# VH-VL binders against NAD kinase (nadK), part 45

Target 1, 268 residues: NAD kinase (nadK), of Syntrophomonas wolfei subsp. wolfei (q0aze0)
Amino acid sequence: MKIILVNNRFKENTEKKAQEIAGQLSALNVEVIIDNGLDEPYAGTVDFIMVLGGDGTMLRAARRYGQRAIPVLGVNMGTVGFLSNIEINELAEYLPLILREEYSLEARMMLEVAVFQQQSLLTRVFCLNELLLRSNSPRMLSFALEISGQKLEPYRGDGLIVSTTTGSTAYSLSAGGPIADPQLDAFIVTPVASHIINKRPLVVSPEREISLHLLEEREAIIGIDGQIKMDFGAENRVLIKRAPHPLLMVNLKAKPFFTSIDRSLQRQ
Below, E stands for the ipSAE of ESMFold2; O stands for the ipSAE of OpenDDE; V2 stands for 0.75 times the mean of E and O plus 0.25 times the DockQ between their complexes.

## First folded at step 4 (VH-VL)

Design u6 (from m2 with heavy chain N52D; framework fv_ragifilimab)
Fold by ESMFold2-Fast, scan of step 4:
Structure u6 (fold): chain C 268 residues (1-268), chain A 122 residues (1-122), chain B 113 residues (1-113)
Amino acid sequence: as target 1 above (268 residues)
Amino acid sequence: QVQLVQSGAEVKKPGASVKVSCKGSGYTFTGYYMYWVRQAPGQGLEWIGVIDPNSGGTTYNQKFKDRATMTVDKSISTAYMELSRLRSDDTAVYYCAREGFLEWSPYGMDVWGQGTLVTVSS
Amino acid sequence: DIVMTQSPDSLAVSLGERATINCKSSQSVLYSSNNKNYLTWYQQKPGQPPKLLIYWASTRESGVPDRFSGSGSGTDFTLTISSLQAEDVAVYHCQQYYSTPYTFGQGTKLEIK
């Protein structure tokens, strides 16, 4: 069995804990590849991905490995988050189940984001939470939104979020979007500080294609999962669609989404 | 291991159509964009278009848009490029090529077919 | 359309000597978001398809000897062969893939002096 162990080198004690876990797995004849963000994603075949950290580390793991249809387990390192299934102090208890492949999988949709210069593909990235289009200056944006070839009335404001249901509790929530059951597949399209009255969040089929382009020359940025930033100008177009494969998240124990989000909102 | 194998040479009369095939093997066919490029004898390379084998979505060089048609058959991992209303100046070697992708970005044509010579003469 | 211009059209270099080929684009091919130049170099020998040598202006493709290097940014690019070998005799092509239509330089024929 080969496992990728994903950690964040910038978190205190995370690298030391990753080494400890890698040693324990090696003692059980498991081959371990450590991904701490320094190297390119591991290109070889792997059986399981274990993510040590918070939601940010899981988002990075999802972008790197989510399209490979490999089970991914989030192991919480004491941070508040929604993408982990077990706590680090529970890992020893659940390790035998992992090695025997005795767990269920929950599929989480991902976005495929493609940025074009004219018709030329400049970049294609996959993400678990959202794409954010925003102004990079005090000036508001004027931009066009098309959903499966249907051209909506122009948007004017600070930007737009196109989110998965998993991302409904991230930036989309802060911008006034709905909380969605992550087991549903849908795009959530949430305006950011729209100057056009009655621009509402939209919930649309995940089979639709969403495209965005600027209607005037402005400095804009597209953000991916709050971790990747790309310049976006009037010559650019972004195409957003459902990624070919969902992220396969490991369930070793019940984690009630709705009570977890409810408690999080009470702390806010 | 990764290979693109094209159909054999063709001789056509002006006004005819030609359809060139390109079969991929040793990789996930639907995971990579496919370019079509031609080269007239003793001349440079000229881009015809690109197709996404997964969606069937195409982008053509405007010069060829009214005569070229790119398609794929996913069941046999094969891409096709058909060029209609052939002229003598369409005589060229036609190549298919796979677009490499790394670090969330395309990086160029990393695997090429052997080429198909199309001769248009009367 | 972005026009790619190579210089020289042909050059002859002695074995073991440095060969330099230039490529200029009419517009920048630098994508500022990832700081990559969407510029490739291909080697083409008679009767063969082009072979990828360098991508993102300066990254060597796997299996390409380290005597090949690419440099430049924006609009001005250079392919350098530090010590010419007999097998390096070929036509070299630059290409931009920043904007459609994708365009190639006219090619530079490299031969032994």
Scores: ipSAE 0.336, ipTM 0.721, lowest interface PAE 4.2, mean pLDDT 89

Design u7 (from m2 with heavy chain N52S; framework fv_ragifilimab)
Fold by ESMFold2-Fast, scan of step 4:
Structure u7 (fold): chain C 268 residues (1-268), chain A 122 residues (1-122), chain B 113 residues (1-113)
Amino acid sequence: as target 1 above (268 residues)
Amino acid sequence: QVQLVQSGAEVKKPGASVKVSCKGSGYTFTGYYMYWVRQAPGQGLEWIGVISPNSGGTTYNQKFKDRATMTVDKSISTAYMELSRLRSDDTAVYYCAREGFLEWSPYGMDVWGQGTLVTVSS
Amino acid sequence: DIVMTQSPDSLAVSLGERATINCKSSQSVLYSSNNKNYLTWYQQKPGQPPKLLIYWASTRESGVPDRFSGSGSGTDFTLTISSLQAEDVAVYHCQQYYSTPYTFGQGTKLEIK
């Protein structure tokens, strides 16, 4: 068995714990690859991915490995999050189940984001939460939104979010989008500070293709999961569609999504 | 191991159509874009178009858009390029080539077919 | 359209000497977000398809000898062969894949003196 252990290089507790866990797994004849974010993703085949940390670390793991159809377990290190399944102090208890492959999997849709210069592909990335198109200056954007070949009336505002249902509780929520059951597959399209007051969040089929381009030259950025930023100009186009594979999240114990989100909202 | 194998040479009359095939092996066919490029005798390379084998989506060089058709058959890992209304100046070696992808970005045509000579003459 | 111009059209270099081929694009092929130049160099021997040598302007393809190097950024690019060997006799092509239509230089024929 080969496992990738994903941690955050800038959190000393997770780095130390990753080394401890790697030692424990090695003693059980499990081969361990540590991904602390410094190097490129591990290119070899693996059986399991264990993510040590908060949602940010899980988002990075999903972008790097989510398309390989490998089970991914989120292990919480005491930070706020929706993407972990067990706590770090529970890992020793659940480790035998992991090694025997005695768990269920929850599929979470991902976005495939392709950025073009005219029709030339410049980059293709995957993400679990959302793509954000935003202005990088005080000036608002004027941009076109096309859904499965249907051209909507132009948008004017600070930007737009295209989110998965998993991402509904992330930036889309802050911008006024709905809370979605993560077991549903859908795109949520949420305007950011739209000048046109009748622009509302849209919930569309995950089989739709979403295209965005600027209608006039502006300084703009495409953001991916709040972690990657790409320059976006009038000569660029972005195409968003459902990624070929969902992220396969390991479920070792029930996690009550609705009560968790309800309590989170009470604190705001 | 990874290779692209093209169909054999063709001789056509002006006004006819030609369809060149390109079979991929040793990799996941739907994971890589496929380019079509031609080279007239003693001349440089000229891009015809690119197709996604996964979606069937195409982008054509405007010079060829009204005469070229790119298709794919996923079940046999084969891409096709058909060029219609052939002229004598379409005489060229036609290549298929795979686009490499690394670090979230394309990096050029990393694997090429052997080429198919198409001769257009009366 | 981005126009690619190579110089010289042909070049004769003695064995063991340095060969330099230039490529200019009419517009920048640098993608600022990843700091990569979308420019490739191909080697083509008679009767063969082109072979990828250099991508992202300066990265050598696996299996390509270290005497081959690429340099430049934006609009001006150079392919250098530090010590010419007999098997390097070929036509060399630069290509941009930054913007459609994808375009190639006219080619540079490299011969031994």
Scores: ipSAE 0.417, ipTM 0.752, lowest interface PAE 3.7, mean pLDDT 89

Design u8 (from m2 with heavy chain N54D; framework fv_ragifilimab)
Fold by ESMFold2-Fast, scan of step 4:
Structure u8 (fold): chain C 268 residues (1-268), chain A 122 residues (1-122), chain B 113 residues (1-113)
Amino acid sequence: as target 1 above (268 residues)
Amino acid sequence: QVQLVQSGAEVKKPGASVKVSCKGSGYTFTGYYMYWVRQAPGQGLEWIGVINPDSGGTTYNQKFKDRATMTVDKSISTAYMELSRLRSDDTAVYYCAREGFLEWSPYGMDVWGQGTLVTVSS
Amino acid sequence: DIVMTQSPDSLAVSLGERATINCKSSQSVLYSSNNKNYLTWYQQKPGQPPKLLIYWASTRESGVPDRFSGSGSGTDFTLTISSLQAEDVAVYHCQQYYSTPYTFGQGTKLEIK
């Protein structure tokens, strides 16, 4: 058995804990690869991915490994989050179940984001939460949105979010988008500070293709999961599709989504 | 271990069509874009197009758009390039090549087929 | 379309000496968001397909000897072979993959003096 341990090298004591867990797994004849985010993703075959940290670490793991159809377990290191299943102090209790593959998997859709210059592919990235298009200057953006070849009326405003249902509680929520059951597959399209007061969030079939391009020369950026920034100009087009594979999240412990989000909102 | 194997040489008359195959092995065929490139005798390389083997989506060089058709058969990990209305200046070695991709960026054609010589003569 | 121009068309270099091949693009092939030049170098021996040597202008492909190096950014690129070996006799091609149609230089034929 081969396991990747994904950790956040910049979080205090997380790397020490990753080394400790790697030693424990090695003693059980498990081959361990530590991914602290500095090197290229491990290219070989692996059986399981264990993410040590908060939601940000899980988002990075999903981008690096989510398309390989490998079970991914989120282990919380003390931060509050939605993408972890167990706490670090529970790992010893659940480790025998992990090694015997006695767990269920929850499929979470991902986005495939491709940025083109004309018809040339410049970059393709996968993400779990969302793509954000926003202005990189004080000026509002004017941009075109197409859904499966259907051209909508031009948008004017600060930007647009295209989110998965998993991402419905992330940046899309802050921009006024709906809370979606993560067991549903859908795109959620949420305007950011639209000048048109009646522009509403859209809930769109995950089988559709979404295309965005600027209608004016402006400085804009594409943000991915709040972690990657890409320059976006009038010569560029972005295509957003459902990724070929969902992220396979390990479920060892029932986590009630609706009561968790309700509790989170009450604290605000 | 990663390998692209192309079909054998073809001799065609002007006006005919040719269909070249390219079989991938040793990797996940649908995970990598496939390029088609040709090289006329003593000349440089010329890009024909690219296909996504997972979706079947294509992008063609405008020069070939009206005559070239790229397809895939996922069940046998094989890509095809058909060129119609052949002319004598289509005589060339035709290559398939896999696009190398690291994380979120393409980096070029990392694995090439052996090439298929297509000769167009009367 | 981006036009790729190589110089020289042919080059003869003695064994053990440095060989330098240049490639110019008519437009920048630097993608500012990831700070990578979408420029590759291929080696092609007679009767064989091209072999990837250098990608992103300066990154050596796995298995390529360290005597091969790439440099440059934007529109001006150089492939250097620091100490020519007999097996390096080939035609070398640069290519941009920044914008379609993807285009190649005309090739540089490298021979031993």
Scores: ipSAE 0.013, ipTM 0.574, lowest interface PAE 7.7, mean pLDDT 88

Design u9 (from m2 with heavy chain N54Y; framework fv_ragifilimab)
Fold by ESMFold2-Fast, scan of step 4:
Structure u9 (fold): chain C 268 residues (1-268), chain A 122 residues (1-122), chain B 113 residues (1-113)
Amino acid sequence: as target 1 above (268 residues)
Amino acid sequence: QVQLVQSGAEVKKPGASVKVSCKGSGYTFTGYYMYWVRQAPGQGLEWIGVINPYSGGTTYNQKFKDRATMTVDKSISTAYMELSRLRSDDTAVYYCAREGFLEWSPYGMDVWGQGTLVTVSS
Amino acid sequence: DIVMTQSPDSLAVSLGERATINCKSSQSVLYSSNNKNYLTWYQQKPGQPPKLLIYWASTRESGVPDRFSGSGSGTDFTLTISSLQAEDVAVYHCQQYYSTPYTFGQGTKLEIK
C-alpha cells in the first residue's frame, strides 16, 4: 500500500505530526510519500491520500490529486472547517479501517477552469470550492456571462463567483449565495456587489458550460479556491465546466453538515 | 508507448478536398488536445487548428477556417482534418500532434504523427 | 498575430563547439500569473516530424540530452547546444503558444563545418 500524506510545511505543528504519522505507517509496511506543498505533485500510482490540516490543505490536495479517483481523507489538526472527517487524535482508532479499505466514499463535484488568451489555452486548473472573477482596481468590472451559449445581459459590479455545492459555504456564502447540500451537483453563480439591483444568484445544471469575458479593458483577476490568482484582461476568456472526476472523500464517521452549518451561521 | 499514426500520401487536383486521419494509441485519446500543423516543401511550420477530442470543440487559424474541418471519432481514437477547395500552394506535409499538459498548463506538442504528404497539382 | 523571428537562418559549427540559435517574438509570451514563457523549441531532421526539445523556454523535455538548454524571457529567447554532436544536425524551430494563431519562427538550419 502506498499513501500520499499531504501537509503544510509552513505549519510547525503539522510538519512534525506528518513525520510522526509517516513513521507509524512505515512501521506497518505502508509506503509513504510526503507532499508538503513545495514540490510538484507525486506522479506515481497511489492507493490513498491523507490530508493533515485544515480546509486550505484539503483544497490544495483536491487541486493536485482530485482528478485521479483516489480516496482522500481529511484529518483535522484543530482547525475549524468543513472538509475534514476525523480529528487527529482519532487517527489511531481509524487507521486499521483505512488499511483494510473499510470506509465509504462521498463524491464531491469539482470545477474545471480554463483560461484563454484569445483562443489559446493558457492554463487549466481544477478546484473544489470556486472561481472568483474580481476587479484588481477601484473600478467596477463590466463583463459578459454565457451559460451553454446563452448570453445573459451584461454584469456590472465587483465580480462574479462560480461555485460548486461544496463551495456554497465558502466565498459564495459571503457574497449572498445560497447554502447548498454538498451531495448535490450544481454550479452556483453569485454576483459580487452587482450594480444592477435584481441580479440574483443562479443555480445551474453541472452539465452546462459557463464562460466569462470582460467588456471593457480593466485590471481583473481570477481567483481559484482563494489560493491561486491569475491575471484576467479583455483579451482573456475563462471557460468553466464540471471536472471529469469528482473528489472521492473518505467517510469514516458521520459528519452532520446541516447542523454544523446552522451552528456556524448563528455565530456569525 | 504513445503513438500517432496518420493516413497515407494523397494526390489531388485543384478544387478537390482531402481528408487526413490520425489514430492515437498508448494513451487516453480524449484526455489530450490534438493539433494540426502543415509544412510546405522547404518552408516553416504553419498551424491549422486544434480540437478537443472529448467535446469536439475546435479553434482554427483564421487563414484556414473557411476551408478546414477538424473532427474526431472517439470510438476508434482517430482525429481527422479535411481541407477543401485545394490550391497548388496547399501542397505540404500535414501533421497531427498531441498537446502536452503539465503543472496546470500546456507545454507544447509532445508527440507527433509521421506526417501525410498532400500533393495538389493539375 | 505574434511574429516569431529566428536568427541566423543557417549556422555551421564544428563538432564539440557551442551552437547558439536566437528567437524573438513581436510581443511578450510570458504569462505573468504562472511566470512561464509559452515558448517551445523543436528539432526536425530531414524526412521526420519535429521533436519537442525545450518547453516553457527553459525546461528540457524528458530524454533530451543535457547539452541542449533554453534561456530567455518575454520576447528574446536562445537555444544553446553546448558541445555539438553529429546527430544534432537538423532544422530548429521556435514556437509561441501564448496566443492564437500559434506561430513558428522560420527555422534555423544547423550544419557541421
Scores: ipSAE 0.435, ipTM 0.755, lowest interface PAE 3.2, mean pLDDT 90

Design v1 (from e7 with heavy chain Y108F; framework fv_oberotatug; at its last look DockQ between E and O 0.29; V2 from the best seeds 0.00; counts 0 for: pae E 8.2 > 2)
Fold by ESMFold2, look of step 5:
Structure v1 (fold): chain C 268 residues (1-268), chain A 124 residues (1-124), chain B 107 residues (1-107)
Amino acid sequence: as target 1 above (268 residues)
Amino acid sequence: EVQLVESGGGLVKPGGSLRLSCAASGFTFSNAWMSWVRQAPGKGLEWVGRIKSKIDGGTTDYAAPVQGRFTISRDDSKNTLYLQMNSLKTEDTAVYYCTTHPRYSGSFLAFDIWGQGTLVTVSS
Amino acid sequence: DVQMTQSPSSLSASVGDRVTITCRASQSISRYLSWYQQRPGKAPNLLIYAASNLQSGVPSRFSGSGSGTDFTLTISTLQPEDFATYYCQQSYSIPWTFGQGTKVEIK
């Protein structure tokens, strides 16, 4: 069995713990690849991904591995978030099940984001929480939103968030969007500081295609999961669809999403 | 409607063979892990064996009393689970239930969907 | 193998009673414990998974608790349809095993 152990190199405790766990697994004849963010994602065949850390580390793992249909387990190292399943002190308890692959999976929708320059594809990326279009200057943006060929009235404001239901508790929430049950598949489209008062958040079928482009030249950026930035100008457009594959989150321990939501949000 | 329907039960002599079928509908059979559970008349439940989905390796596990005599297989194109029972003993007399523990949704590692069972009687 | 021992093996109770059934594992099974109800002549149905999680459609009078080796199923106010046999089952380690059952009968 071969696993990837994802940690955050900027938190020394997770690095030390990753080495300890790798040693324990190696003693059980399990091949371990450590991904601390320094190297390119491991490209070879992998059976399982273990994420040591909080939601940010899980977001990186999802972008790197989420389209590869590999089970991903979130292991909390101290700060409760929305994307961890077990605590680090419980790992020994669940390890036999992990090694025998005796666990449930929960599918979480991801976004496929394609950025174009004119008509040419510039890049394609995947994300778990959201795409943010925002102004990169004091000036407001004027931009067009199209949903499956239906052109909405122009937007004016600081920007727009297109999130998954998983991302509904991230930036979308701060911008006034609803909390969504992560078991639902949907886009949540949330305006950021809209000048146009009737632009309310939209909940959109995951089968729709969402397109954005600027209506005048401005300094803008596209943000992905709050961790990746790309310049965005009047010659660009972005196309957002449901990703071909969901993130396959390992469920070893049932988590009561609704009863724990206040505790999880305190870590924002 | 989610259903599991067992068939193929009946009377068989010791040493004989019998094949049970379980037809599934109303859910994505190819993603599900499937088990057989049996219950001797007037007795409790006993897990017989499990087959994983093909995507998860398609591997099987069996309880010790049936190891080497029973074979679980699946045909995802027909949404059907099979139990081939060979070298049957009188102790194998039971109602045989087909049950699921879906990998990608549903009840956490539990048997969440059950058929109504098919009776296998092993006697001379 | 993990042995599951239920207590009691049977009990008599009246409608409205609070009923408690215990299940003990021979080794720790974490929270990988399920409870099933089987009415006479019927297939089992899942009540509780992961020790304490209520299966969809199961009445709230059923609850489960415990972890490790000791588990409890509680029926807070017994109803006529609850007269059945109840089984615990561990899914922590192959072979998966059931308790011997607890028959709940009308007093």
Scores: ipSAE 0.028, ipTM 0.616, lowest interface PAE 8.2, mean pLDDT 88
Fold by OpenDDE, look of step 5:
Structure v1 (fold): chain C 268 residues (1-268), chain A 124 residues (1-124), chain B 107 residues (1-107)
Amino acid sequence: as target 1 above (268 residues)
Amino acid sequence: EVQLVESGGGLVKPGGSLRLSCAASGFTFSNAWMSWVRQAPGKGLEWVGRIKSKIDGGTTDYAAPVQGRFTISRDDSKNTLYLQMNSLKTEDTAVYYCTTHPRYSGSFLAFDIWGQGTLVTVSS
Amino acid sequence: DVQMTQSPSSLSASVGDRVTITCRASQSISRYLSWYQQRPGKAPNLLIYAASNLQSGVPSRFSGSGSGTDFTLTISTLQPEDFATYYCQQSYSIPWTFGQGTKVEIK
């Protein structure tokens, strides 16, 4: 068995724990790769991914490895979030089951985000939470939203979020989007400070495609999961689709999503 | 309401075959791990085998006494679990229960839902 | 295979009694132990999972404890409907195995 431990190199406690866990796994004849974000994603095949840390680390892991259909376990290390399944002090108890592959998986839809300059693809990214388009100045943006070829009325505002249901409890929520069942596949399109006060979030079928572009010469930014940022201008287009593969999240421990929403959100 | 309903039980001669069905309703069957558990008359419970969900690999495991003779399968489109029993023996006589595992309750894998059971009698 | 041994095989008790049933595993199964109740002519019902977690809908008079190899099911105050056979079951490793059962009879 080969396992990737994903941690955050800027969090010393996760580094130390990763090393400890790596030692333990090695003693059990498990090959371990540590990914602290310093290097490129490990290119070889692996059987399991443990994410040591919070939601941010999980998002990074999802972007780096989610397309490979590898089981991903979130191991919380004292942070508040929605994407961890067990606590670090529980890992020892569940480790035998992990090694025996005695766990359930939960499929979480991811976004495929393609950014173009004219007809040229600039970048393609898979992400677990959301794509954000926002102004890079105090001025509002004017931008076009198209859903499966249907052109909506132009949007004016600070920006727009296209989120997965997983991402519904992230930035989309702060922008007034609905909380969605993580077991549901859908896009959530949430305006950010729309000029139209009553502009409502949209819940869109995962079978549809979403495209965005600016209607004026203005400086904007594309954000992915709050971790990737790139400039976005009038010559750019963004196309958002359901990723071809979901993130396979390991379910070792029951986490009642709806009963824990208030607790989790209040702590963030 | 979550329900499991077994069918297909009956009298069969040693060496014969029988196919049991378990119809599921009230939950997302395709996500559920399923097991068969049997109980000989006046005896205790015995795990027969299990099948995982498709997303979890859809693999099966069997108890040693039925290994090679019994096959567990599922049709998610019909919300049905099956137990194909071949080369039946007298000791296979039992009430056979269809059971679910708590799909979203972790890896403790208890049998949280049971059917009413169907009786299989293997006799000459 | 993991062998599960229950004790006692049977016991007689009265309504209101405290009843304790034990289950021992031949090797450590951590907390992967469940308890079931089976009334005559009925299918088993899950009482406790993960050694000590009470299943939804199960009365609080039922409790489970233990970890590793030794486990206990306790009925704090026996009720008339509690006269049944109880089984422990390990889900730590395949094949999953049950205890031989404990029949709780009315005294």
Scores: ipSAE 0.537, ipTM 0.820, lowest interface PAE 0.9, mean pLDDT 93
Fold by ESMFold2-Fast, scan of step 4:
Structure v1 (fold): chain C 268 residues (1-268), chain A 124 residues (1-124), chain B 107 residues (1-107)
Amino acid sequence: as target 1 above (268 residues)
Amino acid sequence: EVQLVESGGGLVKPGGSLRLSCAASGFTFSNAWMSWVRQAPGKGLEWVGRIKSKIDGGTTDYAAPVQGRFTISRDDSKNTLYLQMNSLKTEDTAVYYCTTHPRYSGSFLAFDIWGQGTLVTVSS
Amino acid sequence: DVQMTQSPSSLSASVGDRVTITCRASQSISRYLSWYQQRPGKAPNLLIYAASNLQSGVPSRFSGSGSGTDFTLTISTLQPEDFATYYCQQSYSIPWTFGQGTKVEIK
């Protein structure tokens, strides 16, 4: 069995814990690859991915490995997030179940984001939470949104978020989007500080293709899961669609989504 | 109400075949991991095998006495679990229970819901 | 295979008594142990999972303890409906195995 341990190199405590866990797994004849985010993603075959950290580390793991249909377990270190399933102090007890594949899988849809300059593909990335289009200056953007070839009336404001249901509790929520059951597959399209009355969040089929482009020259960026940033100008177009594979998240114990989000919003 | 109802048991001769069914209701069957457990007359419980949900890989595992002779399958559209029993032996005589365990490993794979059982008798 | 051995194989007790049943695994199974109750002519019912966790709906007079190789099921105040055979089961490794059972007879 070969396992990738994903951690954050810039958090010394998590790197030390990753080395400790790697030693424990090696003692059980498990081959371990450590991914601290600085090198290219591991290109070989692996059986399991263990993410040591918070939601940010899980988002990075999903972008790097989420399209390979490999089970991914979030192991929380410190503050509980939405994407971890067990705590680090529970890992030793659950390890036999992990090694015997005695766990449940939950499929979470991902976005495929393709950025073009005219007709040339500049980059293609996958993400678990959202794509954000926003102004990179105090100036508002004017931009066009198309959903499956249907052109909506132009948007004017600070930007737009295209989110998965998993991302509904991330930036989309802060911008006024709905909370969505992560078991549903849908795109959530949430405007950021729109100056046009009646621009509402949209919930659309995950089979739709969404495209965005600027209607006037502005300094803008696109952000992916709050971690990747790219310049975006009037010569650019972004195409967003459902990724070919969902992220396969490992559940070793029940994690009640609705009571967790309710408590987070009420701060109790 | 959560229920599992087994059917298909009966008398069969050694070397024969029999197919058991287990009808599930009151829970999301497609998410459940399912097992067969048997109990010979006057004896204890013996695990026969299990099948995982399709999203969890749909894999099957069997106890050594039945490996190669028994096949577990499921039809999620009908909320039904099956046990195909081939090359039956007199020692396969038992009440056969279908059972489910929580999909999450946090229950440490305990069997939380059981059917009433169906009797299989293998004799001439 | 992990072998599970229960003791005693049978016992008789009066209503109100404290009853203890033990289960021993042939190798360490951590907390991967469950206890089941089977009344005559009925299907088994889950009582305890993960060695010490009480299943929802099970009376609080039932409790489990132990880890590794030695486990105990305790009924603090025996009731008439507790007449049954009790089984331990390990889920540490396939094939999953049960103890031979302990029959509790109510006087």
Scores: ipSAE 0.450, ipTM 0.735, lowest interface PAE 3.1, mean pLDDT 89
ESMFold2 (binder alone), look of step 5: mean pLDDT 91; pTM 0.936

